# VHH binders against Protein Abitram (abitram): the designs that were tried, part 14

Target 1, 175 residues: Protein Abitram (abitram), of Dictyostelium discoideum (Social amoeba) (q54td9)
Amino acid sequence: MRTLIERYYSQYYFIDTTITDPNLTEDQYVNQHTNELAVIGVAPSHPVLQQEISKIEFKENAINNEVSGVRKTGGFKLQSNTILCVITCSNGKEYFLRSCIKGKLLEINKELINNPSLLKTNHATSGFLAIVEPMIKDKFMENPGLIKFEEYHKLRNIPIQKGPVFLKDNTNDED
Short names: E, the ipSAE of ESMFold2; O, the ipSAE of OpenDDE; V2, 0.75 times the mean of E and O plus 0.25 times the DockQ between their complexes.

## First folded at step 6 (VHH)

Design a10 (from Og with F103W F105T T106D; framework vhh_ozoralizumab_d1; at its last look DockQ between E and O 0.01; V2 from the best seeds 0.00; counts 0 for: pae O 7.7 > 2, off the site)
Fold by ESMFold2, look of step 7:
Parts: structure tokens; C-alpha cells; sequence
Structure a10 (fold): chain B 175 residues (1-175), chain A 125 residues (1-125)
């Protein structure tokens, strides 16, 4: 468990609990900040974190969302299954990453377009995918398909991290 | 008009192989998720496989995983299903189906457009 993230975020995960093959656990996190906005990213169990990433592509409407302001059709409105980005790996494998919750797209992480390695080195922090204004802010667990931090780590057999990870000088080389 | 034309079915013995084809027209094939579905006699439709618009993502139910392979040739507007190690329970009419564009569909969504006559696969001694 991360102390800084625990202080400012409630941590949730969007996973398929029937999947146990680690090459297929395409899990995502949904971290709700105390200001009620949600940060969407790649969970530690996601196989893309072990891949060489060639590029990360966002929908054109999502890229232009901040410049154009509010749009009248679909480009900023999200269903839980709305695709936010496509990650293409060096071997041609694709991964599709989704909103996980219904809401309004506020921001994508444009740094991932120019620096895809950030997804791997900082997946829980500066390597996030998007910021979403959730439709269901009260009783956040009423968003369908979410599980809590403890259940996620139990189901995926992932040890809980202790202390802040952001302050260590242990950057890995880009794969 | 969107058209999907399936071919390649036939009679095979258990353990045999078949390769199905689906010729697509009337839409920009390379922009859409594509699916194979099947219908056994007297039963409902069963999802068999899906493939992303550029072909880099595929998915199968457990009943066919490891035996069936979906593929596409976007230059020829053609979808394929390679079926190996066929079993009697694979007997069905097989249909290809068009999904939505690259950003509007996912695995497990059955908002699929089935338009063709299908191709009959019979697995029997």
C-alpha cells in the first residue's frame, strides 16, 4: 500500500475476476482523488508493463478536448467500456485501455504520446492515462465493476507496496 | 449496402480442419471490429471470436481457444477463421459479423451486424 496515494486517493480496480492467466489480466486502476475526480491508469497486473511499447494512440477527439472546450457529440463523454487509448507493442500486439467508469473526459496524459515509456516507469503516477469526472461520485463503489484495493491484491496475489515510491532513485532503462 | 459473404464450410471428420472466409463490402473494412459467430441447429447464436480493426487483438471463448484462429487481410477486405481439431459440437452455421469502428466496440460486446447466409460446418464420422 502507498502512503502518499492512500492519503489523497481512494483506490479501486476494474478487472475481470474470472481471468487468472497473467498474460490476459488486462486490469486497470481507478483512483478517486479527494476532489472526486478519477485518475485512470494501468494496474500493476497488466501484461503491457512487461512489453516493449512502440506507441500509444488516443482518439483524435480526446486529444483535442482541452483545446476545443466542450463538444456537442461523444468525444468527451464516456461509458465504462469506452476505449481511451490503444497501446501498440513492438511485436504488433495491441492493448485497449478503457474509461472503466461512466463520466466526462477532462484530460488525457499527452506525455504518453511522446514518451510511452512513462507508462511503464511511472504507471501509478505521471504515467496515468486520463482524468475523468465521474457520473457517480457519491458511494463510488456503486460504479459497476469496481473492486477495492485489498480485494484486488488478494485476487492477483500482488504484494502491497509500502511507502512512497516516487522518491527513490531506481529508474529502469526503457525497454 | 453492407454485405458479408461466408464460405469454406463443409463436412469433415472429428479432428479435421477447415478454413472459413468472409468477403466484406459496402464499408471501410479496416476500420471495424469483426467477429465470427455460430448457430447450432435449434440453438441461439454463440460468439466464437473477435479481432481488432488492425488485427493486433484477438479473443476467443474457452470452448474454441487454442483450436480456432481468427485473422483478417485488410487489403483484400477478407476475414478468416482457421478451425483445427474440430469436434462434433462445432457443427453449426458460421456467420461473420461487422462491429463498430475502432473506438466504439470491445470484446464481449454483441452489438454485431450479422447479414450473410452463413456457411455450414458439419463435423461427423
Amino acid sequence: as target 1 above (175 residues)
Amino acid sequence: EVQLVESGGGLVQPGGSLRLSCAASGFTFSEYWMYWVRQAPGKGLEWVSEISPRGGYTKYPDSVKGRFTISRDNAKNTLYLQMNSLRPEDTAVYYCAKGTDSWETDYGSYDMDVRGQGTLVTVSS
Scores: ipSAE 0.098, ipTM 0.555, lowest interface PAE 6.3, mean pLDDT 81
Fold by ESMFold2-Fast, scan of step 6:
Structure a10 (fold): chain B 175 residues (1-175), chain A 125 residues (1-125)
Amino acid sequence: as target 1 above (175 residues)
Amino acid sequence: EVQLVESGGGLVQPGGSLRLSCAASGFTFSEYWMYWVRQAPGKGLEWVSEISPRGGYTKYPDSVKGRFTISRDNAKNTLYLQMNSLRPEDTAVYYCAKGTDSWETDYGSYDMDVRGQGTLVTVSS
């Protein structure tokens, strides 16, 4: 049985090829759902996961995308490198998270504003960054900067962990 | 109104160091991403460094990484570039450039950035 993510998502990563220091690889995941929407978040190699997070601030256009019901404007339009938020660490370091793909912003994870540690503890699930409607849907790999899931884990030397298997008398919790 | 004035360039021998400064005026310096870009003789513009508005994030291309350090002093409205282990290939006019927004990085597009007149760095024996 595939994990929940494997059942419903095609998994990719976005990498910045101008960053060659393995301790500073600011990679993000891009998981395309079967409904063609993409869920964006921080990859396991991202250095922010080794920092203490002070706060997460979203770009005003990203916040207003969800609040404005007065005039339907088609939402915040994204280029692949559009910055969506800044993460401020307790030591003063900053990290900027991007949309990773060209498209339209549908949703930001506002829970990260109230609980920024969720990005660090649950980055692959409830700690996602944003949901984007991609401009390029049919040939998803034609989005620039994307790398396939297995190729990424090999490139960064990160083991692939299968999610929990639910059997009778096993835990029914997902953690 | 917006002005950027670079200084600190000069002739230096290979292996030497220089510290460039950029004095900014006419805008709220602390709210903008800042960049150093250079243009070598007969070549196009090359991005050499970027720094976030609060200074908590910096980025460099491989050509200068480990040798150049960008910094800013928001109280003095001044951007700096510390250049160490200089090579003949670093010979160029160096420009300070302003981003368009506190959230935007513009290292791939300089047509709409405000940049100064530049300061010449010549690395030669």
Scores: ipSAE 0.530, ipTM 0.745, lowest interface PAE 1.3, mean pLDDT 80
Fold by OpenDDE, look of step 7:
Structure a10 (fold): chain B 175 residues (1-175), chain A 125 residues (1-125)
Amino acid sequence: as target 1 above (175 residues)
Amino acid sequence: EVQLVESGGGLVQPGGSLRLSCAASGFTFSEYWMYWVRQAPGKGLEWVSEISPRGGYTKYPDSVKGRFTISRDNAKNTLYLQMNSLRPEDTAVYYCAKGTDSWETDYGSYDMDVRGQGTLVTVSS
């Protein structure tokens, strides 16, 4: 029996196809809601989750700039490899996080700017990176590097456990 | 030629409701962000609502949030605005407006390049 959460979200994972080293696990998740919007975030396998995060900076931060009445700035068109944000760790290491899918950027999680630790504590929920409207409707899987939930777990040797995945914090088991 | 034709305006009492419609033609409706804007007497054009091409994302200014609902039927090339709990300050000509860029031609410009002739909404006791 599917949980309520499973009814509302299809879970995908982005594997950087440009990385040939199988030991590099800079993976991201793409959770597609029933309204077809996609929530982009850091996958459990991503090494940034083992780091101390000092800063999170979003690129093209003009998403919420509204000029009174007739003009808005932001909502950038995204490619799957478009960088959404840069994470700086306390040791100086930087991670670049991607859109993972083609679409339009609707929202960034500004809370991550003010509270970078949120990414580590709640990467699957409130620690999301961005909301994107996908360009590809029925061909969502045609996004390069995107794989399904089951395939990701197999690839990364993560046991599949029954229960909600999307609304778990980092203290909960995967799946 | 891009055409937007608004309908559904009229006179309503405070607290009343109206549903506006906008018939779109001359472009691929489903690929564009759509908007409602309004112009009250003696005031400038005000943004009232935004909706993404798929309709999964909507946004409202505080002035109408919780009262107005934007929606679209891409199969019918129609944009809607459900207006509830109308107030006298909502009195205006309401326009349907098209975003400038489609999925294919989006260069980061999000202006409203075309709007209809508008439909008058009057809220008065």
Scores: ipSAE 0.015, ipTM 0.289, lowest interface PAE 7.7, mean pLDDT 84
ESMFold2 (binder alone), look of step 7: mean pLDDT 81; pTM 0.817

Design a11 (from Og with E104M F105T T106E; framework vhh_ozoralizumab_d1)
Fold by ESMFold2-Fast, scan of step 6:
Structure a11 (fold): chain B 175 residues (1-175), chain A 125 residues (1-125)
Amino acid sequence: as target 1 above (175 residues)
Amino acid sequence: EVQLVESGGGLVQPGGSLRLSCAASGFTFSEYWMYWVRQAPGKGLEWVSEISPRGGYTKYPDSVKGRFTISRDNAKNTLYLQMNSLRPEDTAVYYCAKGTDSFMTEYGSYDMDVRGQGTLVTVSS
């Protein structure tokens, strides 16, 4: 599949550096659009992709973000590690997905509430988690916890696909 | 009224084990993150462990990881800390604390609303 990501986004990952076990990689992607908005989702190394998801529940403040102000500006304000949702797996495991960057929450992906499997089957596209307006826009790498696309793939030993249309796009939603 | 009552502390020799308990009341225990925090003599509060509302997520600092295990029994409104391979450096008053939200807002921050009176753990020869 051809993707719009390479064309319209600068690609980064967010790593929870407090996890010291090298086999536990609860990582997330952060794709900054040319309009400076960031799309947040689950990285290919995330262990939830190997689990059966029972449900996805968003934090109350994230859900209420759309209701919080007719004609008001000022969405839910986020820190890098602000939890946006909890994923409950059929085996009882819980995973927490974070905003990854400081900013304002603009939108959550409500489709994940009714179809949580979208997170697994389409994590890099329609299964995104949230859209955030970053506080730090001009020097985006100054957002704490971010790592560049190439550095991430080397760190996690995930190959970057080579080819005219798939370079830097090591994600296959059909597999 | 929110109440947290810790128990299970005592004097133990290095290499020993203790199990701490925290009895919670006055709130819907199963909806809140819970924490263990300690304060050694002359030191500030140190985060020891945290557990999600349903118990499926736990986290520890490197100083206790592999030695301490946090758990909860939502049916009994009780939080536990199993402490193994205790060291003199683990000597502290241990506190049970309730999160302010059902989800932790700041990772690695003690976003705690209420803590109990504490239970003393002394690791000494």
Scores: ipSAE 0.017, ipTM 0.429, lowest interface PAE 7.5, mean pLDDT 78

Design a12 (from Og with E104L F105G T106W Y110S; framework vhh_ozoralizumab_d1)
Fold by ESMFold2-Fast, scan of step 6:
Structure a12 (fold): chain B 175 residues (1-175), chain A 125 residues (1-125)
Amino acid sequence: as target 1 above (175 residues)
Amino acid sequence: EVQLVESGGGLVQPGGSLRLSCAASGFTFSEYWMYWVRQAPGKGLEWVSEISPRGGYTKYPDSVKGRFTISRDNAKNTLYLQMNSLRPEDTAVYYCAKGTDSFLGWYGSSDMDVRGQGTLVTVSS
């Protein structure tokens, strides 16, 4: 199938290398648009997708990014491990989503506050977490913790969807 | 004035158990990530465990996973570390540490800040 993401984005994932249990894969996607902005969200392997979500709360700096307290031109400055939100499940479990890359926060998906189920039903599209302007744009893989789309799907044993329009060469060829 | 007071360390034989406590004061305990870190003689600081402000999320490195359990009692402003199946390589001074900001606060990072005085754990025969 041909999707907007496959046509206009370079797809990556951010993994927590300290978690070795295959059943505790708290991964996030990082999709870089051709305009160099990155869209961040929950990867298909994330355990939160198997839970009932009670609420999603964003960090105060993220909410105030556009108004009083934080100037729009200055923005919320991010490290790769900066926590942006907490997801609280009906069973009391919590999951914390991070910025994944260094940069400046442009916006959060405020719709997740009013409809937290959107994260589960549409995590790859309208249920995204945040939009970030990366500090490292040209050589995007130099951002720590990123893994390429094909490598990630092989690592997590998740099938790759076939038939998309390829706009860039696959750089995974071995010598 | 932030204070963290660790206790519960001591000498224990391999395979034994110990429960460490950290009494916190001078800040709103229930709003901060808490950590246990350790330092063995001649080595750097090693992260041992972390727990979210409300206790719904915990994380461990592979070296202690399945053997150590972090927990907190926000009503008592106390952090705990239950250590089971102790090994000689667990010998270290254990420190209680708090996050640098409260969750949802102004700062963008939850890096560790304010270590206590520590409590010595010695695992030997």
Scores: ipSAE 0.219, ipTM 0.592, lowest interface PAE 4.1, mean pLDDT 80

Design a13 (from Og with E104L F105P T106Y Y110S D111A; framework vhh_ozoralizumab_d1)
Fold by ESMFold2-Fast, scan of step 6:
Structure a13 (fold): chain B 175 residues (1-175), chain A 125 residues (1-125)
Amino acid sequence: as target 1 above (175 residues)
Amino acid sequence: EVQLVESGGGLVQPGGSLRLSCAASGFTFSEYWMYWVRQAPGKGLEWVSEISPRGGYTKYPDSVKGRFTISRDNAKNTLYLQMNSLRPEDTAVYYCAKGTDSFLPYYGSSAMDVRGQGTLVTVSS
C-alpha cells in the first residue's frame, strides 16, 4: 500500500550584513520544515549562481560531523555566522557559505564535492548545502539575520510568484 | 523495482523488546529518508520514527520517545527499529516506508512508500 504524507516549509532568507560591499548579495535561504529542521542553501540573488564553479570544499569539522540521533554528543555546534564551506570559482573568486542559524549540524550535502554544478542547477532542491537542527525553533524569526520571504523579495526587487509554503502533518488535521 | 521487506515482528510480553529490520532494494538506499509507521487494529496509520539519509537526524513522537530507536546501515541497505519497554498499545502492523525524493524527500512535499505486508507486533499481557 502507499500512504502520501505531504510536508511544507516556512521560507526565510539570511543576509550577511557584515559584507562590506553593498552590491554583493551573498544571501542564503533557510527553509524550516514542520518537523523543525532547517534546510540551508544559496538564495536566488547569490552571485555564485552567475559564476563558473571550480570546486566546493567543506570545513573539516563539517565533514567529520558525528551525530547518532539518540546520542548527539559529537555534532558540530554552529553559530549563525559559522562557515561551512568555501566555493572557489574558475575566475579565482571565493564565496563562503554559513550555517545561517545557531544549532547543530546534522548533515552536509557531500554530493556538492563531486558535483559542484548541482549547487547552480538545483540550488533550491537537491543542491542544498546543509541540514541544521535549530537551537531556536518555535520563534524562528528570533534567529539573528533572518528576513521573511516577502520582505526579502521586496528588498532584492525580485517578483513574488508564490508566497511561503508550509505544510502541517496531515494526520494532525483529521480529527 | 523498489522493494522493502520487513521482518522481526512477533508476540512479546509487556516490558519485552523486539528489533525490526527492513531490507531495501531497487534504489540508492543512502539517499532517502526512511520511516517506520504502524497501524493498530481498527485505527489509521501512525508515524513512529524517521531517519535522515545519512543517519544524522532521527525523530520520534512522544508515544515512543525513549523506548524506540531507529537506525540504518547504509552499507547493508537495512533499516532497523529497536523497540524496548513494549506496551499493549504498541500492538500493530509495522511498515517500513521510503521518502519520495533522493537526499531531501521532505523539501516541498514527501510521500511515504509503504511496501509489502509489514510485520505484525503483538504485545499481550
Scores: ipSAE 0.000, ipTM 0.256, lowest interface PAE 12.0, mean pLDDT 75

Design a14 (from Og with F103L E104Y F105S T106Y Y110S M112F V114Y; framework vhh_ozoralizumab_d1)
Fold by ESMFold2-Fast, scan of step 6:
Structure a14 (fold): chain B 175 residues (1-175), chain A 125 residues (1-125)
Amino acid sequence: as target 1 above (175 residues)
Amino acid sequence: EVQLVESGGGLVQPGGSLRLSCAASGFTFSEYWMYWVRQAPGKGLEWVSEISPRGGYTKYPDSVKGRFTISRDNAKNTLYLQMNSLRPEDTAVYYCAKGTDSLYSYYGSSDFDYRGQGTLVTVSS
């Protein structure tokens, strides 16, 4: 059975090509909705999922982003590599999450400011990072650094799950 | 007035080590990404390291990864580059550079708005 994401989104991943160590995978997902908006978040391979998060801080322009239907103003203009936030871990490590695609920032997930652990526990759903209006909608794969869903899972050797990303095959683990 | 003053360059033998320093003034040092870039004689600028404003994130190209370490002391407004296992191809003028946007700038090799006068590093017998 197709999940909500599989039914209404075209799924892609973003790989930071400046990271050359194959053991360091600061990857992000990019899910393009049928309404053409893109939802951005952390991929299953992202090392932050193994860390204890202290806080998530968004770039000032992202927090103060004001977009309305009439007289759209503010809309933070993004390049694919534009940093949207910094994640500070309890051990002092920092991770930087990017817009992944060129376009306009529509909103950030402000819940992550109040509940940063949501990024780890629900990264594929309610723990998304941001919603972006892409500049390149028709030839979406022409956005630099994007890779198709199936190709990504093969590249990173990650099984394709049919349920939520936290769901494991072994139901015997619940006692 | 933004000022970046590099020091610590010199002549070193292959396999040797040097520590470069960059004294920063005229801006809130702790709020900016900082970079080390180099230029070999007759070549263009090459990015060699970057560090986040608070120092919890660093990145290097493969050419120096494992040999160079960037660090910063925000209390002293000073950026450092520890260079180990130096090679003849590391011979260049080394510049420290300030990111174009405070705190969360694009971290690409060309995304800086100021660099210092540089310090020469020569790796030779």
Scores: ipSAE 0.018, ipTM 0.470, lowest interface PAE 7.6, mean pLDDT 79

Design a15 (from Og with F103I E104Y F105T T106D D111A M112F V114I; framework vhh_ozoralizumab_d1)
Fold by ESMFold2-Fast, scan of step 6:
Structure a15 (fold): chain B 175 residues (1-175), chain A 125 residues (1-125)
Amino acid sequence: as target 1 above (175 residues)
Amino acid sequence: EVQLVESGGGLVQPGGSLRLSCAASGFTFSEYWMYWVRQAPGKGLEWVSEISPRGGYTKYPDSVKGRFTISRDNAKNTLYLQMNSLRPEDTAVYYCAKGTDSIYTDYGSYAFDIRGQGTLVTVSS
């Protein structure tokens, strides 16, 4: 059975085309809501999910983005590869998260500044990175670097998560 | 005035090692992405390595991955390139390069400035 996200979002992933090493899977998800806004976060294959996070720092333009005025004042304008934040791990490793799609930054998840472990523990939900208004809303797949949900899971050999056991199909197909 | 001064090049035999240094001045070194790029005789510029402002992220092309290591010492405003298992095709002038914008510039575009004279690395018997 579908989760809440599967029911209300069209799910995509973003792969950094400059990274050719298959072991450096710094991938991000892009979930397009029915209102055409995109929610951005780290994909399940991202190596940061195996690290201890020390802090998350957002680019200053992202922090100073005025959500209430964004459509009037123009907001922070993004290219697909625009870096929004740096994640610093306890071992000194850094990861850089991107906007993934061209558009306007509407909101960052400021809770990640105070509780960076949310990115790791709840990356697909409350630990999202940002909300973006896409420049390309129609034919969303024409945004560069995007890959469809099922193709991504096949590419990275990650099983599609099934619903909880208590929501399991009671189809009794076993003889 | 932004200045980058490369050193450490020389003649080495195949399989040898060299450590290059780049002394930076005239800007806040710790706020910029840094790069090593090279130019072999009669060829164009080739990106060799990159490092984030704090040194926690590094990236290499397949041609040098596993053989070269980029590092930086922000207290000394110095960039390094440790080169191991050198090959004749590594023969080039090596340049230190500074990122052109703030620390959050899109590094995928490889926008950078080369300011020094470079240091010559010759891999030959």
Scores: ipSAE 0.067, ipTM 0.544, lowest interface PAE 6.0, mean pLDDT 79

Design a16 (from Og with F105T T106W Y110S M112F V114Y; framework vhh_ozoralizumab_d1)
Fold by ESMFold2-Fast, scan of step 6:
Structure a16 (fold): chain B 175 residues (1-175), chain A 125 residues (1-125)
Amino acid sequence: as target 1 above (175 residues)
Amino acid sequence: EVQLVESGGGLVQPGGSLRLSCAASGFTFSEYWMYWVRQAPGKGLEWVSEISPRGGYTKYPDSVKGRFTISRDNAKNTLYLQMNSLRPEDTAVYYCAKGTDSFETWYGSSDFDYRGQGTLVTVSS
């Protein structure tokens, strides 16, 4: 059910508060599922969405990340600002995407290596960056650098869109 | 042995410009984040600029944004800081600093493992 899927995520953003220039807002979203796992990706304000992407390179530890069975034991341990990948643009610009939250890396979106344009065309869905198991799950806002969904949209002057949320099964639901 | 040697400091009038250079040796310069930090008389270290290993990413605090430009020449193992529209409050010893790890980002106030001897910049009438 679409309505139930839309209710499965608590939405947050990770921002750099040391930068006040609105043209340098390299923000990322952090969407916590009801299963407590966090999906990380680029926010609508991120300047990379206006660039031509040449390639996306993940850190070796992220690529070679191993998680054991049901318990998700092992894997790359993250601090909130740990770099997961570098995006190289056709014009030579680089952008660095971070884990945003402290925890354990479960998965990177390896499809971005083969199809980097997915980050731009589907940043909120199939173009996500990574899935992280947070260290701080219950009081999620205690993760440093997080800002709530509505406060973010007010801060960046971005309208709140209603409709499709992450993990829609079919693009026919997105019109 | 890691070495960072700054040059280009001096006395300049308010509104003037100055270009600092840092010659790096003893490590693979092209693989590390590099920084400029400064220390005004009687004050602590202040971050001034940072640049990615390949030079495609730069970052500045509001205090110098639009006035200072960091750049690097990996073929020459040299880091630069172009300083324009200098103000009396820019008076400080400027240090070139090497990042702790390849593609590592700052997590606190100590994100570099080596710093040069510094070069004095004095902005005065």
Scores: ipSAE 0.464, ipTM 0.714, lowest interface PAE 1.6, mean pLDDT 81

